# VHH binders against Transcription termination factor MTEF1, chloroplastic (MTERF1), part 17

Target 1, 262 residues: Transcription termination factor MTEF1, chloroplastic (MTERF1), of Arabidopsis thaliana (Mouse-ear cress) (q84x53)
Amino acid sequence: AGETSDTGILFREKLIYLQDLNVDPHKALRVNPSLRSAPISSVVSVETLLSSTGLSRPAVGRILDMFPDLLTSDPESEILPVLRFLSNEISISEQDIPKSISRCPRLLISSVDYQLRPALTFLKTLGFVGRDTITSRNTVLLVSNVERTLIPKIEYLEEGLGFTREEVAKMVVRSPALLTYSVDNNLVPKVEFFIEEMRGDVKELKRFPQYFSFSLERKIKPRHRLLKEHGILMPLSEMLKVSDGQFNHWLLELRLRSAERR
Below, E stands for the ipSAE of ESMFold2; O stands for the ipSAE of OpenDDE; V2 stands for 0.75 times the mean of E and O plus 0.25 times the DockQ between their complexes.

## First folded at step 8 (VHH)

Design xe1 (from s8, 24 letters changed; framework vhh_enristomig; at its last look DockQ between E and O 0.22; V2 from the best seeds 0.00; counts 0 for: pae E 13.9 > 2, placed apart)
Fold by ESMFold2, look of step 8:
Structure xe1 (fold): chain B 262 residues (1-262), chain A 121 residues (1-121)
Amino acid sequence: as target 1 above (262 residues)
Amino acid sequence: EVQLLESGGGEVQPGGSLRLSCAASGFTFDDYYISWYRQAPGKQREWVSYISYSGSTFYAESVKGRFTISRDNAKNTLYLQMSSLRAEDTAVYYCARDWEGYSDYEWMDVWGQGTLVTVKP
């Protein structure tokens, strides 16, 4: 804090450095006022650690722009523990570490003790173990708070769908994205439409949890309306997994068969 | 309430240009990474480009140098300027809101309905 500060030329060097990384200096200073007094050598040491994982310079810049508090973090005490957690406790290979961080930069600002490890422990109780363990592609689940986020989603799936904890656990292990969807903005509206408008059987959602990944307004509702208009019943997977072209082809074939019978 | 609406698709000759737009509503556009994806018939949805909330741009190798992504935060609109179009660029183009800057389509929580771009033989 004594070597780099708001002193003229040294401060300008820091701003130019940030701009070269594609970090917005105004936003960074607003979000992280401590950056004003931080030595440029400390800021460079953060880039050095991140680059040592194999991240490209554009990726490092993106991460620092998203989370400017990292610019004044101590690499040894605040960042390295996260990298060590990913390597040792998640067992992500050295070549996959930068992929995991690029996919989920929020890992770097998350407490290992208060966030990442508790999330990992909870996910293991659901069955994220063995061949179904957390990988570099789904470390985003680790940044979700167990008590405020993960448990409420599990409880909604149990109570809203009428499934046992064991059944819900199997669903989320098969389709981990379920744990990333908002209860209020995704799960509830889609369950309500499925039950109330489509008159569906919730057991079908157990077999096809990918239902929740499709747009309610742009795919589920329009395809349901077309099927209803033509008096056609179709399983969810056939209704939703196919392209618009294949769906319209099937509709045309079914309509031709109906016209032939009439 | 949260939505993305693509427009600007159409038919062009090889070597031609086209500009796609994506109008956003129902969320704070300035706070999100926004991506373009495309899906050719019979193929998997493929990432094309994204732009950060601060304006930093990233491109898939197949489009680098030919496509330019941009955003107008005052109009809540994302753009994709496509130049030197080829037959392989024929696809439905989607804009998507990136949850926290991920490029994997499984983690996008808002998608547009898509706009068709056809590059004629």
Scores: ipSAE 0.000, ipTM 0.163, lowest interface PAE 13.9, mean pLDDT 83
Fold by OpenDDE, look of step 8:
Structure xe1 (fold): chain B 262 residues (1-262), chain A 121 residues (1-121)
Amino acid sequence: as target 1 above (262 residues)
Amino acid sequence: EVQLLESGGGEVQPGGSLRLSCAASGFTFDDYYISWYRQAPGKQREWVSYISYSGSTFYAESVKGRFTISRDNAKNTLYLQMSSLRAEDTAVYYCARDWEGYSDYEWMDVWGQGTLVTVKP
């Protein structure tokens, strides 16, 4: 009777601790069943390590709530290797480590050997070296699936568009988000429109890879239509970098000038 | 095209329920956290909830216990099940793509057009 009471009390204390961290205990127990039998010290040890990086307690709680499996992870064998990888192999500063973790918590549940390092190796071949190395802003690329997510984009750019590896490297380094876009739903339609409707030179896409970040339906097509109506040709960068307000203002001025010439 | 498109908004009575959907296209959906935001008339846009690529969820205190976020990666669709709706839940609801769980407005790089939810007697 006494042992059961003690176990119950300890369990309750653990739940209270989780709540204090703003971790949903019910979700945590559901997602991580091992948490039920784990001592509170396991949770505290993980919190301590994460806090030691400079993360605020609320941020730690958020991360732990996001990934309840971390609550029973071994800090030394499962979390610390990731931190060391970020510091030693990616050369992220101590100040930027907590930012990286906050921005991409998946890092903490990713294998260094099977995910992060292979991804880094692959990314290096794409030009993410030196001044263009992975930063706290691009850590999502380290947790991206190389085979399913990254390679298909590279293949499309090289084989589909006929770009060299060097050219592709420049493109993706300049516009890392390119590696997160769907080939079929984003890249292909935009390329087709550029080539077929805009009659553009594919080489311009190398120079302005940010083209792929703009909405085809909401920005590219409408602006092109308007320009076409006025018989105006301009580089993609000039067409797309300006705000809607600026573009409209510019167009209005053009219309006024045209009217004055008539 | 990189796009999010919300649907499911409408008028509902207090205490009622509503389910919103957000259809994603143009990017690798399962690599991203997706968030719900809302903006009430005359107020700033506020974060509501996010879901990770692995299905972990987090909620604003104002909606905790009443709203449920979920996703279907096969359909590239985000959902928000709203229950026990209140007048203060009246807003345009937006879905947004963020990085790996960084639920900050400034880090949202793709937004839907929004869907209106009106809670009134």
Scores: ipSAE 0.018, ipTM 0.447, lowest interface PAE 5.5, mean pLDDT 89
ESMFold2 (binder alone), look of step 8: mean pLDDT 79; pTM 0.795

Design xz1 (from s8, 24 letters changed; framework vhh_7zox_3; at its last look DockQ between E and O 0.02; V2 from the best seeds 0.00; counts 0 for: pae E 14.1 > 2, grease 25.7 > 24.2, placed apart)
Fold by OpenDDE, look of step 8:
Structure xz1 (fold): chain B 262 residues (1-262), chain A 121 residues (1-121)
Amino acid sequence: as target 1 above (262 residues)
Amino acid sequence: DVQLVESGGGLVQPGGSLRLSCVASGFTFDDYYMGWVRQAPGKGLEWVSYISYSGSTFYADSVKGRFAISRDNAKNTLYLQMNRLKPEDTAVYYCARDWEGYSDYEWMDVAGQGTQVTVSS
C-alpha cells in the first residue's frame, strides 16, 4: 500500500515538473510511453545537458515538448554524441551550438551514425570541404535523407539539366539551398519556364544557381513579362538580384528613354 | 543561412490587432509548408496556423475567424494577422517550417526564436 502511494506521488511530481518546463505531459506520455516509468531524474539530466549548451530554459522546454522522446534519452549515449558531432566534425563553435539546436531541433533526434555523418559524407563528395564545409548555416542539410531527398535533386540537375557531376557540385556549393528545394514544386517548373518561355540557355543556370531561390510566380514571371514587353534581354543575375524598387525604377528609366527616341 | 526571424509581437489590449512577420533565409517558401506555433506560459506548444506551398490555409479552432495566415514567396516572408486578440492568445509565437508537410509541429525542422505577444488590459 505504501509503494503504490509513493509511485503515484512521484509520478505526479514528474508531471508537475514537465508542466513547469512548458512540456505538455499528456502529449509527452502519448508520444513517449516510456516516460511513464522513467524517473524524474531522467528528465532533469536531459534538461541539464541541454541547458549546459547555453539554451534558455524556455528553449529547452520548447525542444522537449516538440520531441518528447528526448525526455527519456540517455544524455551520454544519445544526446552528447550529436553535440560532439556538431562541434568536432562540423566545427560549430560553442557559442553557435545552442543557436543551431534551437534553429533545427531535429538535430537532437537524429542519429549521428545513421543520419548526420552519412549526410556529411555525402555532402563532402559534393564539394562541401575546406572553406566550403558545412557550417551552422547549413546544418539543416545534415538532417536530410541522402537517398530520398538529396540524391534526387542531384540526379535532376545532372539528368534534367544535363550537367556533369562536377558542374552540379560547383552549383550546390555556391548555392546550398538547391539541396533543400523540391524537384517537382520548384526546380522543374522554373527550368521549364526558363527554357520554354524565356528561351534561356541552360548554361546560365549553372552560372547563376540562385535563380532557383526566387519565386517563379511572383518575381521571375512578372519581371520577365515586363522585360519582354519592352524587348529587353538581360542576364538572370541582373534581372533577379535587384530589389523590386530598383527594378521598377530601372524599368521606368528605360521606358522614358524609349519614349524620347520616338 | 537557413533561418527564420519573427517580428511584430508586442503588448496589445483585448480586442486589438497585431501582425506578425517571419522572414526566411537560406531557402524559398515555394517548397515548404510554413506555419505559426505558439507557447503560452505553463502550456505546451500548439499549432496556430499553417499554409501550404500552394496557399491552402489551416487554422486552429481557437483562432479561426480571427487570425489570417499569408505568405509572400517573392520576399520569403510569412505573415500572421491577428485580430480580436484575447488574453488567451498571450504566448511566444514561433515561425516554423514543416519538414514533411504533415502540418504538425512534431515535423518541424526549422524554427525561429519567437516573438512575444501579450494581450492584457
Scores: ipSAE 0.325, ipTM 0.747, lowest interface PAE 1.6, mean pLDDT 90
Fold by ESMFold2, look of step 8:
Parts: sequence; C-alpha cells; structure tokens
Structure xz1 (fold): chain B 262 residues (1-262), chain A 121 residues (1-121)
Amino acid sequence: as target 1 above (262 residues)
Amino acid sequence: DVQLVESGGGLVQPGGSLRLSCVASGFTFDDYYMGWVRQAPGKGLEWVSYISYSGSTFYADSVKGRFAISRDNAKNTLYLQMNRLKPEDTAVYYCARDWEGYSDYEWMDVAGQGTQVTVSS
C-alpha cells in the first residue's frame, strides 16, 4: 500500500529537489512513474550514495537525468553491486571510480551478472589482461553486449579487412575505443576513405589502430586534404597525433620554407 | 583555450636524470587523465605514461621502473621524473590530456610545443 494521493506540498518538495539537481521533473516522472509515490528520503539516499563516490553534484544530477529509474532504485541491492564490481573485480581505485561513472553512467543500470561480468570475461579472451587490463578509461566496453555488439565488430575487422583473429585482438587492445564504434556509421566510412582517397596500405591500420579514434570529418579529411595540397606523404601516426594548432603551425612553417626558395 | 606548456628538457649523459613539467590551463585539470607521449627523430609518437585524475599510474614497458609520472592538482601541473636515461629516450616529450566522449573518441590531445630531451655521450 503506497500513497493513495500526493499533496501539493509533498509533490512540490520532489519537484524542487529534482530541479535543484538539474533533473527535468517532467521527464523523470514520465520515464519513472513510481517516482510520484516514492518518499523523498529514498530519492535522497540515491544521491547520497552517488555523492559518496566523489561525484560532483552536477555529475550526479546529469546521471539521474539520463537514467531516472535510478531515483527509485535501492542503493544497497541495485547500485552498490556495480560499485563493488568496479572496485573489487576491475580494481579501479576509489579515487578513479567517480571519473569512470561520469564517463559511462550506463554502468549504474547494468547487471553485474548478466552484462558487466560476461563482457569482462570476453574482453580478457581478447587480451585485456595485465598491463592491458580494463581501466577507468575504458569501462564503456563493459556495457557492450558480447553477442550483439562486440562480436559483430570483431567479425567486421576479421572478414571485412582480412585480419586474423589474433591481429584483431591486438588491434582492439591497443585501441579499445575501436569496439565502441558503429560498423556502418564509423568503421566502414573511415576504411573506405583510407583505402580509396588516401590510397593507404591496410597493414598501416594494424600498426596504428588509433586511426579509427579520430573524427573523419573534423580531423582525417581536412588534414589529408592539406597534406595532398602540399604534396606531402606522411604516416598516419605523424598525420593524426598532433593537435590542430600544432598541425597548422607545422604547415605554416613549411609554406614559409618554400617561399624562401622562390 | 587549452594550453599545455612543457619544460625541463635538456642534454644529459646516459644514466642521468631529468624532471619534466607541464603546466596546464584553459580546462579543469582535476577532471582529466593526463599523460606523456614522445617523438624520437624521424619516428611517430610513442605513448610513455598516463596518470588518472586521482593518481593511479601506468607506463609503457620501455620506461617502466625508470620513469615516474605524478601530478599536482593544486598547481595544475603534470610531472615526469626520468631516471637512468638511455640514448633511445632521446625525443621531444609532449604532455597530453585525455579526451572524454563515448562516440567520438580521440586517444589523446597533444597541444603543447613539447620539450626536447637529448641523451648522448
């Protein structure tokens, strides 16, 4: 037997509380109708647990706005198991946990038994062990479904690019974000541009898998265009690993040197 | 306006030590992983080390046990203590910050001019 009605005062308290956290109350109540009948103390207990990890109040608000079902979660049975998994099984330091959660809030709504641990087990088979183990930088891989998401991306790299499974495993360990990109909307366009426009050798992608981490439109295409304009051939790592400011400075220096020859 | 200003490089003999510094501005230093990359003459960038915003460290095999990364969040400064330097450590050293984004990942942002380290007899 929950609350049979809400009063204007109690409802306003929840609205004010949510607004103070920068949580959209309309969205939160629509997504999580149970919030209407939940005591404010249970909502506060969720904020309290999240804040105790070291998350800033704006970060807590962002997380709760993204996933309003957390507002009525039991911290002990539904949230703490995720935090313990990160601390004990991934061995993320207490100081690093808030950054990991802030980078990937979906961790907090993921089943340890049915999502996080199976993903970790699979990633270990690829070589995410020892010095290459999962860290707070790449916990986003743990929220990816093994069969629906991770395996199809690995299969594209094997079959679409002609790499062995062992080569693909080394590539993803060196560039873990590779497993976060859409095959159709990210990997394919970047491979097509590399082969067709840049006339690249696929072996270079094995040596520098970080290529796939750079924006095609913001970084790869503009830098290729400028290098082509000046007749310069450059390995991917040299082309892509400097900031826009450093890249443009280098090109200006080259133009000044060519002007001195005239 | 992100600025990363490296310093502390120089010419040293094999077996010597140097301490690199990187002063950061234009972003909330405490919220980011920070790291060092290096570029030897005629070669591409090589990752050296990173440190989490709370102090956890990781190193490339080639420098483990010889280099120590640290940060001082109060001074917005990243450090790299380099001991037992070898000629193969000769490079321009850059500090870098870790970009955050789940769909448009960029490995590291190298924004400074770097600082030259030369190890020679």
Scores: ipSAE 0.000, ipTM 0.129, lowest interface PAE 14.1, mean pLDDT 82
ESMFold2 (binder alone), look of step 8: mean pLDDT 83; pTM 0.840

## First folded at step 10 (VHH)

Design d22 (from s2 with F58Y R97T Y102S D109Y V110I; framework vhh_8dlx_2; at its last look DockQ between E and O 0.42; V2 from the best seeds 0.00; counts 0 for: pae E 14.8 > 2, unsure alone 64.8 < 65)
Fold by ESMFold2, look of step 10:
Structure d22 (fold): chain B 262 residues (1-262), chain A 121 residues (1-121)
Amino acid sequence: as target 1 above (262 residues)
Amino acid sequence: EVQLVESGGGVVQPGRSLRLSCAASGFTFDDYAMHWVRQAPGKGLEWIGYISYSGSTYYNPSLKSLVTISRDDSTNTLYLQMNSLRAEDTAIYYCATDWEGSSDYEWMYIWGKGTLVTVSS
């Protein structure tokens, strides 16, 4: 027979639909084989739900291309519970829902009961409550595994640096990004350099946890070297919170003042 | 607010060159690695390349001879030079940042809105 079957026509319609949405059909089928047999109406219903939150069509396409398993998700039983969790339990406004999803599309593939709510509950014990509650800007913390990811970071700050649980909780509430850094690839190397090379007081890391947001090789080490070469003592915040241009300007100013006093 | 804004897209004939820009604001640009990514119509995201905060570049092997990524930390601007453009290079081009310490948070990349490049005769 030289005619295409109804299944061939329906499959081609799905490929065209995915292409119009800017989803790579080959990748989508490799990642989610169930897509081959899914009716196109199911796929369209996923876009419809995501669009109803206020996401633009390009944003929906990016999300579905990142997580093709969503293409065969049941909107009511698998996606809508996440949206209701963000709206009702996190209390994110209707206008901020699409921004939160765009920042962290992984929310949409996360179990409310086994991932999002346990993470929220844990974060509340650290003080993410009231004025300091989780917002649309830091929902990424909700997709972090409590036992494998969040707790080890907190334990490192307690046991590795000698801070109390209360002190660590205050630090992470003030600077939630601290919970996003790898212990082995970020926290440890930066603490080692601070203690061993900079001969720093660990209490300064408690006061200025933003230290961990700066590049060790590009910013921390070079600026420390320059300060050491010129015999200048400077708090971490003054050393690190300015651009390279501002830092070099301040160094020049300090050197000129030293030359005038000599 | 952290923002990335791409510009320089438009309609261009095959065989020509085009330079795209990405203006960054709201973060310390010179501390972060930057990426270029594109999305052709009906296809998924294709990684073009990356430039570290120290200026080292890494490219998708399929595109290595066709593109050059650079950055200007004094103007907080990322650039993509594309040469010998083909119809298959028609895509929305995005810049994105790769934060140090983002190994636990693959979704922490900040993306621009994209700029459309159309290669047609």
Scores: ipSAE 0.000, ipTM 0.225, lowest interface PAE 14.8, mean pLDDT 82
Fold by OpenDDE, look of step 10:
Structure d22 (fold): chain B 262 residues (1-262), chain A 121 residues (1-121)
Amino acid sequence: as target 1 above (262 residues)
Amino acid sequence: EVQLVESGGGVVQPGRSLRLSCAASGFTFDDYAMHWVRQAPGKGLEWIGYISYSGSTYYNPSLKSLVTISRDDSTNTLYLQMNSLRAEDTAIYYCATDWEGSSDYEWMYIWGKGTLVTVSS
């Protein structure tokens, strides 16, 4: 009778602890059944480790609620390897580790051996080495599936645009965000517009991969339309790098000059 | 650098309205769906809703509060309008995005730091 009472009390304490962390205990127990038999010390150890990185308690709670499996993870064998990977293999500073984790919590539930490291290896083949190494700003690429997400984008750039692997590699290093864009929703429409409407040379995209970082509807199309109306051709970089204010000012000047010639 | 920054949180009285903002940078904002998620004290994460790249919205059917999600692509800003706030709406509110526009918050890739909303008399 005493052991059962103690177990119940301990279980209740664990639930209270989770609530204090803003972790839904019901969800956590549903998603992670092992949590039922896990001692509260296991939860505390995970919290402690995550907090030790500099994460705020709310951030820790959010992460643990999002991924309840972490609550019964072994800090030494399951969490630390990820942190060490970020620190030692990606060379993310201690100050940037909590930022990286907070921005992309999926890092913590990603296998170093089966996801993060393979992704890194693949990215290295694309030229993400040395000064162009993955940073805290691009850690999302590490949690991207190589076969399903990254490779298809590379293939589109190669096959769709007719670039070599080397050319594509250079492009993505210059503009890592390319690897985050949807092929169908972002890359294809922008390429089609560039080739068909702008009658551009695809080689210019190779030289200015940042083209894909600009909004098609809000920036590329409107500016092109205005330029077209004035019969002006300019490189993509000149067209898109200037602020809206500068662009408008420039257009106004052109209009004024044209009016003076009439 | 991809960044999401929530703002507009604070203490508000019951029955009042509040508009939260999320400033996005470092990616083509208008190409991606954006999400709002909240976490109340002692509770788990609750997905509020999302707005697609095309402006279509979908809200959590379990949400009792009146909310409207909108976006301004010219300023790369996501909004959450909350009306008739109640004590139960007290939470940290987060904006997030995924690259595929999923409504499942577990698949969200990028999160802001959150902004605290406290509804109290």
Scores: ipSAE 0.055, ipTM 0.603, lowest interface PAE 3.0, mean pLDDT 88
ESMFold2 (binder alone), look of step 10: mean pLDDT 79; pTM 0.790

Design x20 (from s8 with T28K S56Y; framework vhh_8dlx_2; at its last look DockQ between E and O 0.02; V2 from the best seeds 0.00; counts 0 for: pae E 14.8 > 2, grease 25.1 > 24.2, placed apart)
Fold by ESMFold2, look of step 10:
Structure x20 (fold): chain B 262 residues (1-262), chain A 121 residues (1-121)
Amino acid sequence: as target 1 above (262 residues)
Amino acid sequence: EVQLVESGGGVVQPGRSLRLSCAASGFKFDDYYMHWVRQAPGKGLEWIGYISYSGYTFYNPSLKSLVTISRDDSTNTLYLQMNSLRAEDTAIYYCARDWEGYSDYEWMDVWGKGTLVTVSS
C-alpha cells in the first residue's frame, strides 16, 4: 500500500536524504512547505528522473537546492515535458541535455506552453532556425519573457542605435548573448562610453556586437585609457579579445615598435 | 562527433616555410572563429592568431610578420602558413574553435591533438 502519511521518523528520513544530496533541508522546507507532507518516494522519483538524463548526483543536488519546488514536482507531468521539449523541439542531443540543464536549471521550472515554446517561436522569427537554431549553449534565452525581456532588448538595438530589424536579427543570431544583457545596466552604459568617450562609430557595434560581453569597468575603460594615453587607435576586436596579460604584452611591443621608427 | 585534426607538421630546416592544415568535422565550421595556438617544449601556450567566421584575421603582434591564417569553408579546413622558420618555432601546433572570438584559452571549447613542428639543422 505504500506510505500513507508523513510521521516523525519518515520526516527525519526525508531530511537525511536531502542532506546526503547536499540540499539544505531548512531552506527547502521554507521555500517549499509542501515538502513537509510529501512522501520520500516522490522526492526520490525526481532525483531518479534527473539522474537518468546523465546529471551527476552533485549536479542534481545543486539544482534541487536552487529550486526546491522541484522536490514535490510530478516527474511525468511537470519535468518530463521540459526534457521532451529540449530533445524533440530543440533537438538537443542526449549527450548535451545534462549540460543544458546544468547551465540553465530554470528550464526545469518553466512552463513549456506558456514560456519555453513562446520564446522559441519568437526566437525563430529572428532567425534562430536550421543551422542557426537554439543549441544547448543558449537555452537560457528560452527562459526569458518575450514581451517583458526579449522585445525591449530588440527595440533598444533597433530604435536606440538606429539599426533595422533585419540587422538586429543578424546581430543576435550571431551573438545570442546580446539578448541576455540588461538594457539599462549593460547596453546603455557601454553604448554611451563608446560614443561619448571613445568617439566610436555606431556601425562598428553592429559589426562587433561582442563588445557588450566585456566588462566596462574591468576591461573596456582601462584598455581604452591605456590606448588613448599612448596615442594608439585600434579596432574594438583587437582591443578587447585578448587576456590582460596578452594585452599588456602587445601594448609594450607596439610602443617599442613606435620608438624604433622614431 | 566534433573533431579537429591538425596535419602538416614534421622536421624542417631553418629559413624554410611550412603550411599546416586543420580538418574540421562534426560542426558548422563557418560559424566559428578558428585559432592557432602553439606550445614549445617546457613552455606555456602561445596564441598565434584567429580567423573569424567572416574571414577577418587577427594575429599575436609578435608573430604577425611570420604567419598567415586562412580558411576554406567549402572543405572545412583551417590553414597556418609559417615563413622563415627558426629553431624557436619548434612546438606542438594546435587548432581550436571558439564561438565568440576570445583569445583566452578558457573559451576555446574544442582543440585538436596537435601536430609537432621541429625546426632543426
Scores: ipSAE 0.000, ipTM 0.228, lowest interface PAE 14.8, mean pLDDT 85
Fold by OpenDDE, look of step 10:
Structure x20 (fold): chain B 262 residues (1-262), chain A 121 residues (1-121)
Amino acid sequence: as target 1 above (262 residues)
Amino acid sequence: EVQLVESGGGVVQPGRSLRLSCAASGFKFDDYYMHWVRQAPGKGLEWIGYISYSGYTFYNPSLKSLVTISRDDSTNTLYLQMNSLRAEDTAIYYCARDWEGYSDYEWMDVWGKGTLVTVSS
């Protein structure tokens, strides 16, 4: 009767601890069943390590709530290697490590050997070196599957758009977000619209890869429609980088000029 | 085909609540962070918040008290609960997906067409 009471108390303490971290205990137990039998010390050890990076307690709680499996992870064998990888191989500063983790918590649950390092190796081949190295802003690329995610995008840019490997490399280094966009749902539709509706030159996409970061439905199509209605041709960069207000202002000015010539 | 479709928008009176839905199709919904973003007339995009694939939510501090994001992975549906609506909440509301929960729009690779919410007395 005494041993069962002790285990219950300990379990309750663990739940309270999780709540204090703003981790949903029910979710955590559901996602990570091993948490039920894990000592509270395991959770504390993970928190301690994450906090030691400079993460705030709320940030730690968010991460642990996002990835409950971390609650029973071995800090030394599972988390520390990721941190070391970021520091030593990516050369992220100590100050930027917590930022990187906060931006891309999935780093913590990624294998260094099977995911992060291979991704880095591949990215280096694309020109992510030196000044263009992976930073805290681009760490999402490290958790991207090389074969399933990165390569198909590269292939599309090369084969679909007819760009050379070197050209593609320059594009992705300039606009790393390209490697996060769906080929079928983002790149292809935007390219089709550009070529077919806008009658654009593919070379312009090479020069302005940021084109793919803009919403087709909310920005590209509407602005193009307006320009087309007024017989105005505008480079993509001018068309898309400006605010809506600026765009409208430009449009008005152009209209006025056209009216004065008539 | 990968698609996000927002619904639930309309005209509502100030002080009322509204729940928006975003139906996802054509991709593994439970692998993505899902965002709500809105655009008021004549204004830029405003990020509302996201929900992670594991259910964690993060909100724009300016809107946190007024909104709740949830998801149902069994139906591939994202929700935005809005309470105590004001005229300034009038906007087109968009759902978007991303991999890692970035609040930067450049990392949101798929967007819905949006649903209009008009708050008017």
Scores: ipSAE 0.006, ipTM 0.213, lowest interface PAE 11.2, mean pLDDT 89
ESMFold2 (binder alone), look of step 10: mean pLDDT 85; pTM 0.859

